# Ledger of designs, part 37: VH-VL binders against q8zy40

Target 1, 190 residues: q8zy40
Amino acid sequence: MIVGVVDYTVGNIGSVLTALKRAGAVPVVVKGVEEAGRVDAVVLPGVGTYEAAYALARQFKEVVLEKPTLAICLGMQLLFESSEEGGGQGLGVFKGRVERIKARKVPNIGWRYTHVVKNSEIIAEGYYYYLHSYGVRWGENEAYTAYIKLEEKYVAAVERGHIIGVQFHPERSGRTGLELIKRFLAVAKR
Short names: E, the ipSAE of ESMFold2; O, the ipSAE of OpenDDE; V2, 0.75 times the mean of E and O plus 0.25 times the DockQ between their complexes.

## First folded at step 11 (VH-VL; framework fv_regdanvimab)

Design e7 (at its last look DockQ between E and O 0.06; V2 from the best seeds 0.00; counts 0 for: pae O 10.4 > 2, placed apart)
Fold by OpenDDE, look of step 11:
Structure e7 (fold): chain C 190 residues (1-190), chain A 127 residues (1-127), chain B 110 residues (1-110)
Amino acid sequence: as target 1 above (190 residues)
Amino acid sequence: QITLKESGPTLVKPTQTLTLTCSFSGFSLSTYGVGVGWIRQPPGKALEWLALIYWDDDKYHTTSLKTRLTISKDTSKNQVVLTMTNMDPVDTATYYCARIETYDSEGWLPYYGMDVWGQGTTVTVSS
Amino acid sequence: ELVLTQPPSVSAAPGQKVTISCSGSSSNIGDNYVSWYQQLPGTAPKLLIYDNNKRPSGIPDRFSGSKSGTSATLGITGLQTGDEADYYCGTWDRSLKAVVFGGGTELTVL
């Protein structure tokens, strides 16, 4: 399976590429919509500033709606309606607002137990690696699949159809992260 | 200080079952990402991976010996046990246990990064 | 039987450089990080290189690792008599769902 990794040019995507390869996919870097149209699935990776990422990612909204998508951290955040970071405009794939997290330490960095509250073929409960200063507060939403507990509950994962977003970095979450990527690929293959 | 030590019989008769115990210290098999594997080495031969168990009790066995191998853990005792049934002289080897741990600065946990090994225990299968 | 292929032996004089190759396939070296182990005579293996090219603490920089495609290479510069040992490459094979080792390379310091 050929997986396009969208390059926002806002962060290092090397680890994502490596993870995808280890999961059995053929990762390719995607910088434009045309390139994204040629792949089987897409990954919205990385870390960086919301504004910079959105400026480039907004062109991929239709691709996200069309192809199996794994959105990671900032990638997930871009899928929501708005953000306190940047210009405040998101892709609007999921309902919600990205806001600065309330935590003992910001940014939230490290392994956190991720609570899965909805049955998922892709997202398994357990520890994952987080690196973020912003997030979506947990609430009533059918798409919200998992959360972490900081000073408040924040969305760890969202799912809708072929689109999955995770606040953590599966590419940095060791075996558990790799298995998640594998499950994503398996589902995407259907 | 991380250490692993293999223990068990050093002499086994053909058809008998070998039970080896890996006792370790300096780490816990309840820690996310941690695993313990078994490797053997016949005299003058190459390393052969046998089995692996992770903190979450996920297990892997070499295909060629899968029906003969069982790996289990007792986290509270910091022990991993390997059983191998129907031993044969061809199974004569030094048996090692080793810890699997991540050194990846990016946080990726390898499946096979065996960073600390026991000194091994020699098992001879003979009538 | 062996999934990874290494030369059975290499040799060089002290101070020289040697390389040990490890050949695999897409399901192992192609997709996964490679580790190298040093086994001195009569001792247990020791992790020498991990993640293709990283050295654990205590391993001198004259040891290096690289990977390209489905092959990996261990490099040893400034060869010392104490480097005389067996060297094994290892990685995960996703198809077999197993750790796989090479056949080992005997390094002789002349």
Scores: ipSAE 0.007, ipTM 0.539, lowest interface PAE 10.4, mean pLDDT 90
Fold by ESMFold2, look of step 11:
Structure e7 (fold): chain C 190 residues (1-190), chain A 127 residues (1-127), chain B 110 residues (1-110)
Amino acid sequence: as target 1 above (190 residues)
Amino acid sequence: QITLKESGPTLVKPTQTLTLTCSFSGFSLSTYGVGVGWIRQPPGKALEWLALIYWDDDKYHTTSLKTRLTISKDTSKNQVVLTMTNMDPVDTATYYCARIETYDSEGWLPYYGMDVWGQGTTVTVSS
Amino acid sequence: ELVLTQPPSVSAAPGQKVTISCSGSSSNIGDNYVSWYQQLPGTAPKLLIYDNNKRPSGIPDRFSGSKSGTSATLGITGLQTGDEADYYCGTWDRSLKAVVFGGGTELTVL
């Protein structure tokens, strides 16, 4: 299947493209809404600045709502209502505000055990690689699938229908991350 | 010195509910990354983990007994309580509580090294 | 029921070395840290090894641990009659969301 990786015109998306290829997808780089309309699924990557990603992600809101979507790190944060990092409105797909994390060390770097609260065909409990300074505080919410424990609990994954967001980097999470991507592709094919 | 002690009935009738209390000293469940777990051992058999509870009230239960087990804590009293419903003679065992420390320098991990154990209490379920 | 596999028993003479294996899967030993416990007859278990290869204070350095792939090993050198005990490996299993123990290994010093 054809998977469009949105390029915010900043940052390196090579790891995401490589992981998608290894998972059996045909990744393509998309820069515009028309091109994104022709792919089978979309990835919002975690590279770039909030401002650059925000400007382009807003243009892609309709695509995200209509196509299977995997949003990674910064990409997940864009799906929320707002962010301390860049100000302005996010896409508002999920309730919550992105804030600077409260942790012993910021940014949160490394492998963290991810606790899954709800049954998911895609998100499995285990260790994933994290690299972020901002996150969404955990709370009771139907869409909040998983969390990590820092000084506070933070959302690690969100799901609504065909829209999946993860705070970690599955493309950098070894076999565990590759299997997550494979499960996303399998669900997206249905 | 860290100590844990199990208390509760030593004889229970089938179908009754067992309530065990773990009373501990020398540490607090207000400490980040600290937990208390319950483990049992039938006579002459292997260890079987039952449940655990963390400082932040996260709870885990062994799958086979999940519907029968309830675990709770009272941080101010330094106590953890295990309740197990519908007791059966097969549940005859020595029951232990133990401290769990799971925090590492790079963040929280689900490391379940049980570093201090209680002496255990033997519970017999009559026929 | 046998998530972690240990040999049921091992034996060796005083002064010798013995190893006890613990075999699991990617969801437990592969992804997680392994601990080892000693249970002397009639007593509660005691932590010997945590974080795969670290010893708590008071545990002599003749006890060692290691992990490779989905297997872990407890090594005991300079065997003493006081080492006669049951030994258990333990770890987290992410698929079960549970602590899992091996079936135990009875060490006899002959």
Scores: ipSAE 0.006, ipTM 0.644, lowest interface PAE 9.0, mean pLDDT 88
ESMFold2 (binder alone), look of step 11: mean pLDDT 90; pTM 0.933

Design e8 (at its last fold request DockQ between E and O 0.60; V2 from the best seeds 0.00; counts 0 for: pae E 11.4 > 2)
Fold by ESMFold2, look of step 11:
Structure e8 (fold): chain C 190 residues (1-190), chain A 127 residues (1-127), chain B 110 residues (1-110)
Amino acid sequence: as target 1 above (190 residues)
Amino acid sequence: QITLKESGPTLVKPTQTLTLTCSFSGFSLSTYGVGVGWIRQPPGKALEWLALIYWDDDKYYTYSLKTRLTISKDTSKNQVVLTMTNMDPVDTATYYCARIEYYTSEGWLPYYGMDVWGQGTTVTVSS
Amino acid sequence: ELVLTQPPSVSAAPGQKVTISCSGSSSNIGDNYVSWYQQLPGTAPKLLIYDNNKRPSGIPDRFSGSKSGTSATLGITGLQTGDEADYYCGTWDRSLKAVVFGGGTELTVL
């Protein structure tokens, strides 16, 4: 299975490519919508700044709506309506606004127990690695699948159809993260 | 000085509902990362966790009793209440409440230990 | 059938060391942090070890904890007669979404 990883040209996507290979996918780097049309699934990685990533990611909105998508950290945030980081507009796939997190220490760094509140074929309850300064506050929403507890509850995962977003880095979350990626690929093959 | 104390009936009849109150002092359930749990111990047997409730009203129940248990809190009174329906003689046990506090600087829940326990209250379910 | 398995009893002489095992699965000990509790005769349990190997304030260094794979171990050195108690391991189980305890281990100091 061919998985396109969107390259925002600002960050290092090596860990994502490696994790996809370990999970059994054939990752390819994509920079444009035409290249993404030929892949079986898409990954929006969590590298760069919100504004820089949005400049390229907005071109991919139709692809995200049409193909299985895994959006990681910054990639998940791009799927929301807006972000206070640099005043950027989002793709608006999920309701909510990205804002600076309220926590004892910012950025939120390290392994956190992730609470899953809805049945999911992809997102499992457990420990994942987090590295972020912005997030979406938890609330009642059918798309909000999981949360973490800092000083406030923050969205850890969102799902709608074939679109999956996670605030954590599955590519840096050891076996738990690798198994999540494998489940995403299995669902995407259907 | 942190203390917890269990209160409620010490004798109940089969099929009745047991209501236990945990009254505590020296801490508040408004504090981030703090919770209170209930544990029981039948005579001569092992500890069995029943339920817990956190400062943000998240609740967890042991799978075998989840349809019989309800946990709630009143932060202003420093109380947590456990209700267990349809009591049976096998439910005869000492019931404890305990404080749960995470020991990391961030929200690593719900896996931290129970650091202060009440003395326990013995509940006998009669014939 | 308990989720976590401990030996029913252990014994050793004063001054010696003893270990108490706690065996579980990937959904509990494997993925989660382990706590240990001491229950002296006629009293409520007391937290002895949390986060696998950390001691609360006031717990002496002679109590230690460790975890490997799906097993956890409580170590007690310099045994004293006051250590006679039941010892329980406890942890979270992600499949059950519940706290689980072992069956307890009775320590006798000869």
Scores: ipSAE 0.006, ipTM 0.638, lowest interface PAE 9.2, mean pLDDT 87
Fold by OpenDDE, fold request of step 12:
Structure e8 (fold): chain C 190 residues (1-190), chain A 127 residues (1-127), chain B 110 residues (1-110)
Amino acid sequence: as target 1 above (190 residues)
Amino acid sequence: QITLKESGPTLVKPTQTLTLTCSFSGFSLSTYGVGVGWIRQPPGKALEWLALIYWDDDKYYTYSLKTRLTISKDTSKNQVVLTMTNMDPVDTATYYCARIEYYTSEGWLPYYGMDVWGQGTTVTVSS
Amino acid sequence: ELVLTQPPSVSAAPGQKVTISCSGSSSNIGDNYVSWYQQLPGTAPKLLIYDNNKRPSGIPDRFSGSKSGTSATLGITGLQTGDEADYYCGTWDRSLKAVVFGGGTELTVL
């Protein structure tokens, strides 16, 4: 399976590429929509500023809606309607607003227990590695499938059809993360 | 001083519903990170976890008894209530409530220990 | 259900050291903190160890806990007759989304 890793020049995509290889995929770097159209699935990676990422990632909205997609951290945040960070405009794939998290320490960094409250073929309950200062507050939403508890509850994962977003970094989450990626690939090849 | 005390019927007939109340003092179930759980122990047998409720009203149940268990809280009264339906002689046990209290700078964990226990109440299910 | 495994009994003479093992899996002990409980005859359980190796206030330092991989161990040095009790390990299981206990270990002081 060929997996396109979208490069909007935010964060290190090397770890994502490596994780995908370990999971049995053939990852390729994608710079534009034409290239994205040639792959079987796409990954939206990244850590960086929301505004800069959105400026480059907004061209991939239709690709996300069409192909199996794994969005990671900032990638997930871009899928929502708006953000406190930057210009505030998101891709609008999911309902919700990205806001600065309330936690004893910001950014939230490290392994956190992730509560899965809805059935998922991809997201398993357990510990994953987080690195973020912004997030989506937990609430009633059909797409919200998992959360973490900081000073408030925040969305850890969202799912709609072939689109999955995770606030954590599966590529940095050891075996748990690798297994998640494998499950994503298994579902994507259907 | 933190204390918990279980109360309810000590004798229940088969098929009836058991209602137990855990009354506590010295802490509040409105405090972030705090929870109260129920554990039972049949005579001469091991501890068995039943249910857990947290300050934010999140609830957990043991899978084998999930359909029979309901846990609720009244924060204003410092009480947690456990109901168990369709009681059977096999449910004869000492029932305990216990406090969960933990919050680190890194966040919340689902469990790290029950630090204070009630004395327990013995419930016998018999015709 | 008992998803943690403990030896049913251990024994030693006063002043000796005993260890009680607790075996689990990756879904429980593997990535969660382990707690230990002491239950004296006819009494409610008492928290003895939490977070794998921490002692609550009032617990003597002759009680210790450790964790490695998917197993945990309770250590008791300077064994006293008053230590005769049942000991239980407990932790969270992410697969079951439940607190799980071991089957308990009966400690006898010879």
Scores: ipSAE 0.820, ipTM 0.914, lowest interface PAE 0.7, mean pLDDT 93
ESMFold2 (binder alone), look of step 11: mean pLDDT 90; pTM 0.930
OpenDDE, look of step 11: ipSAE 0.597; ipTM 0.851
ESMFold2, fold request of step 12: ipSAE 0.006, 0.000, 0.006; ipTM 0.604, 0.472, 0.593
ESMFold2 (binder alone), fold request of step 12: mean pLDDT 90, 90, 90; pTM 0.931, 0.928, 0.930
OpenDDE, fold request of step 12: ipSAE 0.816, 0.773; ipTM 0.914, 0.901

## First folded at step 14 (VH-VL; framework fv_regdanvimab)

Design g1 (at its last look DockQ between E and O 0.74; V2 from the best seeds 0.00; counts 0 for: pae E 10.8 > 2)
Fold by OpenDDE, look of step 14:
Structure g1 (fold): chain C 190 residues (1-190), chain A 127 residues (1-127), chain B 110 residues (1-110)
Amino acid sequence: as target 1 above (190 residues)
Amino acid sequence: QITLKESGPTLVKPTQTLTLTCSFSGFSLSTYGVGVGWIRQPPGKALEWLALIYWDDDKYYTYSLKTRLTISKDTSKNQVVLTMTNMDPVDTATYYCARIELYTSEGWLPYYGMDVWGQGTTVTVSS
Amino acid sequence: ELVLTQPPSVSAAPGQKVTISCSGSSSNIGDNYVSWYQQLPGTAPKLLIYDNNKRPSGIPDRFSGSKSGTSATLGITGLQTGDEADYYCGTWDRSLKAVVFGGGTELTVL
């Protein structure tokens, strides 16, 4: 299975590529929509600033709507309507606003227990690795699948159809992260 | 000084509902990371976890008794209440409430440990 | 039906070292922190160890905890007569979404 990793961030996507390979996928770097159209699934990585990422990621909205998609951290944040970070405009795939998190420590860094409240074939409850200063506050939303508890509850994962967003970094989450990626790939093959 | 104390009936008839209250001092259930749990121990047997409630009103129940258990909190009174319906002699045990309030650099976890316990209250279910 | 398994009893002479094992699975000990509790006869349990190997205030360094894989171990050095008690391991099970305890270990000081 060929998985396109969208390169819209100023950062190292190497860990994502490595994780995908370990999960049994063939990852390819995607820089444009045409390239994305040729892959089986898409990964939106999560390193960089919101504004810079959105500037490039906005062209992939249709691809996200059409292809199995795993959005990671910043990638997940881009899927929402707006953000307090940067220019504030998101892809609008999910309802909600990205805001600065309220926590003892910001950014939130490290392993956090992730509570899964809705049945998911991909998102399993457990510890994942987080690295973020912004997030979506937990609330009533059919797409919200999992949350973490900081000073408030924040969305850890969203799911709608073939689109999965996670606030954590599965590529940095050891075995639990790898298994999540494998599950994503398995579902994407359907 | 942190203290917890269980109160309620010590004798319950079969099929009746048990209501236990955990009154605590020295901490608030409005504080981030704080929880209160209930544990019971039949005579001569092991500890059995029953339920847990956190500051944010998140609740957890042991699966086997989930349909019979309800946990609630009154933060203003520093109380946590456990109700257990359809009591049976097999439910005879010492019931404990305990605080969960431990912090690590790793952030919030669903369970850190129960660091302070009440003395327990013995409940006998008998006709 | 116990999720965590402990030996039912252990014994040793004063001054010796004892270890109590706690065996679980990936959904509990494997992924979560383990706590240990001491219960003296006729008393409520007391937290002895949390986060696998940390001691609450007031707990002497004779007590230690460790975790490896899906198992945890409580160590007691310099065994004293006052250590005679029941010991329970506990942790969170992510599958059950519940706190789980071991069956308890009775420690006898010979």
Scores: ipSAE 0.023, ipTM 0.637, lowest interface PAE 4.1, mean pLDDT 90
Fold by ESMFold2, look of step 14:
Parts: C-alpha cells; structure tokens; sequence
Structure g1 (fold): chain C 190 residues (1-190), chain A 127 residues (1-127), chain B 110 residues (1-110)
C-alpha cells in the first residue's frame, strides 16, 4: 500500500516515513494535490509551523475527505475549526478549537495514558508519546474517541469514517504506535 | 494534614443494603487529579479493591461486584458514599476508604497509589 | 485466579534483607506503575512505594522498589522486628479498568 506523507517543506518527516515502512506500507513524500491522487492513503505529519502547514494542508482538504487519512499532532490540529497558535484558521473537518493547553508543564512532553471512550478499530487505550503545547478541550462530540487528563481533559484522538487524527506521535510511541499504524493500514485497505 | 474516616452500620442482616460514608478533610474531590477508593479486607484475608471515583466523576468498580456497588460523591460535604446491595455473610470485612492521586512530577497516571487511608470500619453480616 | 501473584510468606533474621516479588501481565504491571503497601498487625495499610521505585516522605531508604517487564520487586534491607507485617503490591489494569492487588506476603522477622 502506497501512503503519501504530506511535506510542508519544514521540519523532519523521517521518523514518520520509517514507521510507515516498518508497518508494511510504501511511503512516498507528496507536496501537492496531483501527487496525492496517486496514493492509497495520506498522512498529515506533526512537524513544521502551523502557518506553513495550513497553507499547504488547505489544498489537501478534498483529498483528506476522499482518502484514508492519518493526521498526527499538528496534522490533527489542522483538521479543527481554528487554532490559537498563530491565530490561524483550520480545515473545519472536526468541531472544536485548538488552544494552548492548561497543564502543570507546557509543552506536554512524554508518555501519557490515553483513555479511549468509544469503540475504535484503530485507536487502542494505553501509553503514547506526546509533544505539544496546543490541544483541543474535551467535550461532547461523537467524533472524539480518546482523551488525556491534564489540568483539563484534552482530545487525544478523533475519528470520522476513514479520517483519523491523533494528538500523540504514533511514530515515536514504540510497539503501541506501530500497532496503531498497522491497524490504520488494515482499515485503509478495505 | 489529610484524613479520611469511614462511617456506617457495623451490623447488617443478609439481603440488606450497606451504605458507607467516607468523610475526609485536607483535600477536595474537585481538585484535579484526585480520587477516593474503597477497599475491603475480610478477617484474615487479603485486600480487595471495590470501587473508586475521580474528581471528574469517572467511576470504576471491581467486575465481580459491579451490579451490587454504587459509588458517589458529595463535593460540598467532602464525602464519598459506597452502597452495596444484597449483603451476604461472606461480605463481612473491614472496609477502608483511601485517597488516590493521579498526578506525579513525572506524568499523568490512571493510578498513582492510595497514599492516605482511613482507619477502617468493620461490618459484620449476620442474622 | 489472582491477577497479581505474590509469595504467601517470607522470613529472615534481624539485620538481613528480603525481597518480595509481584508477578502480573502486560495490561497491569507491564504498562502501569506499581505501588506497595505495608500493613502492620491491626492497622490500616500504609503506602511504602509508588511509581515503581519512589518512597513517600518518611519511608526509610532501606525500602526499595523495582520493576522489570511484568514483574515488580519490593526490597527491604536492615530488617527490624517492627517490619513484621503484610505487604501488598497494587497497580492499574487497563483491560479490567480496575485497581488490582496481589494476595499479600506475610513477612516474619526471626
């Protein structure tokens, strides 16, 4: 399976590419919508600045809605309505606003227990690696499948059809993250 | 100083409902990252966890007793209440409540430990 | 079937050391943090070790904890007759969504 990793032209996507290879995918780097037409699934990585990522990601909204998508950290945040980071707009795929997190320490760094509240074929309860200063407050929403407990509860995962977003970095979450990526690929093949 | 104290009946007849109250001071159950749990210990036997309730009203129960247990909190009174239905002589035990802390300097946990315990209250179930 | 397994008893002379094991699975000890409790005769349990290997204030450093894989160990050195107690391990189990305790270990200081 060919998986396009969107390159915002900033940041390092090497760990995402490596994790996809280990999970059995053929990862390719894509920078435009035309390239995305040739792939079976897409990944929106969590690297770069919000502004640069949004500028490119807005061109991919149609692709995200049509193809299996895994959006990681910053990539997940781009799918929401807006962000306090840089005062930016979002793609509006999921309801909610990205804000600076309320936590004892910011950024939220390290392994955190992730609570899954809805049945999911992809997201499993357990520990994942987090590195972020912004997040979406937990609330009543059928798409919100998992949360973490900081000073407030924050969305850890969202799902709608074939669109999956995670606040953590599965590519940095060891075996637990690798198994999540494998499950994403398995669901994407259907 | 943090303290917890269990209260309720010491003698209960079979089939009756037991209601135990945990009254505490030195902390609030509205405080982020805090919970209260109930544990029992039959005479001469091991500790058995029963239930817990977190500051955000998340509740968990031991599977074998889930249909018999209800836990609730009254934050304004600094109390947690455990109700256990259909009591049986095998439920004779000392019942403890304890504070649970989820947060440490190293991260956020679903369980950190039960750092302060009440003195316990002995409940005998007999006709 | 007990979720966490401990030896039922251990013993040693004053001044010696003992270890108490606690065996579990990936859903509990493997993925979560272990705590240990001391219960002196006729008293409520007391937290000895949290977060696998940390001691609360007031617990002497002759009590130690460690975790490897799905097993945890409580170590006690410089044994004193006041250490005679029951010792329990405890942790979260993510599959059961529950706190689980071991069956307890009775320590005798001879």
Amino acid sequence: as target 1 above (190 residues)
Amino acid sequence: QITLKESGPTLVKPTQTLTLTCSFSGFSLSTYGVGVGWIRQPPGKALEWLALIYWDDDKYYTYSLKTRLTISKDTSKNQVVLTMTNMDPVDTATYYCARIELYTSEGWLPYYGMDVWGQGTTVTVSS
Amino acid sequence: ELVLTQPPSVSAAPGQKVTISCSGSSSNIGDNYVSWYQQLPGTAPKLLIYDNNKRPSGIPDRFSGSKSGTSATLGITGLQTGDEADYYCGTWDRSLKAVVFGGGTELTVL
Scores: ipSAE 0.006, ipTM 0.575, lowest interface PAE 10.8, mean pLDDT 87
ESMFold2 (binder alone), look of step 14: mean pLDDT 90; pTM 0.929

Design g2 (at its last look DockQ between E and O 0.78; V2 from the best seeds 0.00; counts 0 for: pae E 6.6 > 2)
Fold by OpenDDE, look of step 14:
Structure g2 (fold): chain C 190 residues (1-190), chain A 127 residues (1-127), chain B 110 residues (1-110)
Amino acid sequence: as target 1 above (190 residues)
Amino acid sequence: QITLKESGPTLVKPTQTLTLTCSFSGFSLSTYGVGVGWIRQPPGKALEWLALIYWDDDKYYTYSLKTRLTISKDTSKNQVVLTMTNMDPVDTATYYCARIETYTDEGWLPYYGMDVWGQGTTVTVSS
Amino acid sequence: ELVLTQPPSVSAAPGQKVTISCSGSSSNIGDNYVSWYQQLPGTAPKLLIYDNNKRPSGIPDRFSGSKSGTSATLGITGLQTGDEADYYCGTWDRSLKAVVFGGGTELTVL
């Protein structure tokens, strides 16, 4: 399976590429919509600023709606309607607003227990690695499938059809993360 | 000083519902990271975890008894209540409530430890 | 039925060292912190060790905990007659979404 990793962030996507390879995929870097149209699945990575990422990611909205998609951290945040960070506009795939998290320590960094409250073929309950200062507050939403507990509950994962967003970094989450990626790929092949 | 105390009937008939109350002091169930759990122990047997409720009203139950158990809290009264339906002689045990801490400097954990226990209340199920 | 496995009993003479093992799996001990509880005869359990190897206030340093892989161990040095009790390990199981205990170990001081 050819998986396009969208390159819209200022950061190292190498870990994502490596994780995809380990999971059995053939990752390719995607910089434009035309390239994204040629891959089987898409990954939206999550390192950088919201505004800069959105400026480039907005062109991929149709691709996200059409292809199996795994959005990671900032990538997940871009899927929502708006954000307090940057210009504030998101892709609007999911309802909700990205806001600065309330925690004893911001940014939230490290392994956190992730609660899965809805059945998922991809998201398994357990520890994942987080690195973020913003997030979506937990609430009633059919698409919200997992959360973490900081001073408040924040969305850890969202799902709608073929689109999955995770606030954590599966590529940095050891075996748990790798298995998640494998499950994503397995579902994407259907 | 943190204390917990279990109260309720000590004798229950089969098929009846058991209602136990855990009254505590020295802490609040509105505090971030705090939970209260119920554990029972049949005579001469091992500890069996039953249920847990957190400050944010998240609840967990042992799977085998999930359909029979309900845990709730009244933060204003510093009480946690456990109900168990359709009691059977096999449910005869000492029932404990305990405080569970779940927050560390590293963040929230689902389970960190039950650091303070009640003295327990013995419940006998008999016709 | 028990998720965590402990030896049913251990014994030693006063002053000696004993160890109690607790065996689990990746979904519990492998990924989560282990706690140990002491239950003296006719009393409620008492937290002895938390976070694998930390002692609550009032617990002497004769008690120690460790974890490796999917197993945990409670160590008691300088065994005293007052240490005669049942000991339970406990942790969270992510697959069951439940707290799980071992079957308990009866410690006899000879």
Scores: ipSAE 0.518, ipTM 0.824, lowest interface PAE 1.1, mean pLDDT 93
Fold by ESMFold2, look of step 15:
Structure g2 (fold): chain C 190 residues (1-190), chain A 127 residues (1-127), chain B 110 residues (1-110)
Amino acid sequence: as target 1 above (190 residues)
Amino acid sequence: QITLKESGPTLVKPTQTLTLTCSFSGFSLSTYGVGVGWIRQPPGKALEWLALIYWDDDKYYTYSLKTRLTISKDTSKNQVVLTMTNMDPVDTATYYCARIETYTDEGWLPYYGMDVWGQGTTVTVSS
Amino acid sequence: ELVLTQPPSVSAAPGQKVTISCSGSSSNIGDNYVSWYQQLPGTAPKLLIYDNNKRPSGIPDRFSGSKSGTSATLGITGLQTGDEADYYCGTWDRSLKAVVFGGGTELTVL
């Protein structure tokens, strides 16, 4: 299956491309809506600046709503209504506001136990690798499937249909992350 | 100095509800990463974990007894309460409460170990 | 059915070494940190090892822990008669969302 990785023109997407290949996908880099229309699934990576990512991702909103989508770290944050980072707009796919996290150390770096609250075919409970300074506070919401515990609880994963967002980096989370990507691809093939 | 102490009835009749209180000092259940668990041990048998409650009110129960157990906390009183319904003679055991502290600068972990235990209270279920 | 399997008993002479195994699965020992508890006769359990191989303050270095794959091992060297006790392994199981203990191992010092 052909998986389009959106290139925000900044940051390094190599790890995402490699992880997709290892999971059995055919990754391609996409920079425009026309290229994205040809792929079977889309990945919004977690690299780059918020401003550059939003500018391009805004153009892809309809593709994200139509195709299976995996949004990673910054990519997940773009799916929310707004963000303190850059004082910016979001795509508004999920309810919630991205804010600077409250933790003893910011950024939140390292392996964290991720709690899954709702049954999911894709998101499994366990340890994943995190690297972020912004997040969405945990709260009552049908789409919020997982959280981590810092000074407060923060959203670790969101799901609606074939749209999956994760705050962690599955491409940097070893076997656990690779299996998540494989499950995403399997669900996307239906 | 950290201490935990179990209290409650020592004799319960079949079908009755058991309520046990864990009173503790030297730590607060408002502290990030701290929890209190309940464990029982039938005479001459192995330890069996029952339930766990964390500072943020997350609760976990052993699957086989999940419908019979309720755990709650009163942070201001430094107490955790376990309620177990429909008692049966096979529930005769020594019941322990124990503390879990798992906070690190890397974040919270679900389990590092139960580092301080109460002395236990023996509950007999008999007509 | 016990989630974690330990031998029911082990024995050795004073001064010798003994090991106690704890077998589990990927959802518990494989993914999580293992702890060990010592329970002397008539007393509450005491934490002996945490984080797979770390000792709390006051635990002598004769006690050691390790894990490999889905199994963990408690090692005790220089056995003393005061080491006669039941020993339990414990860990988190992410599938059960629960703490799980082994069935316990009775150590006899002959």
Scores: ipSAE 0.101, ipTM 0.704, lowest interface PAE 6.6, mean pLDDT 89
ESMFold2, look of step 14: ipSAE 0.058; ipTM 0.692
ESMFold2 (binder alone), look of step 14: mean pLDDT 90; pTM 0.930
ESMFold2 (binder alone), look of step 15: mean pLDDT 90; pTM 0.934
OpenDDE, look of step 15: ipSAE 0.495; ipTM 0.822

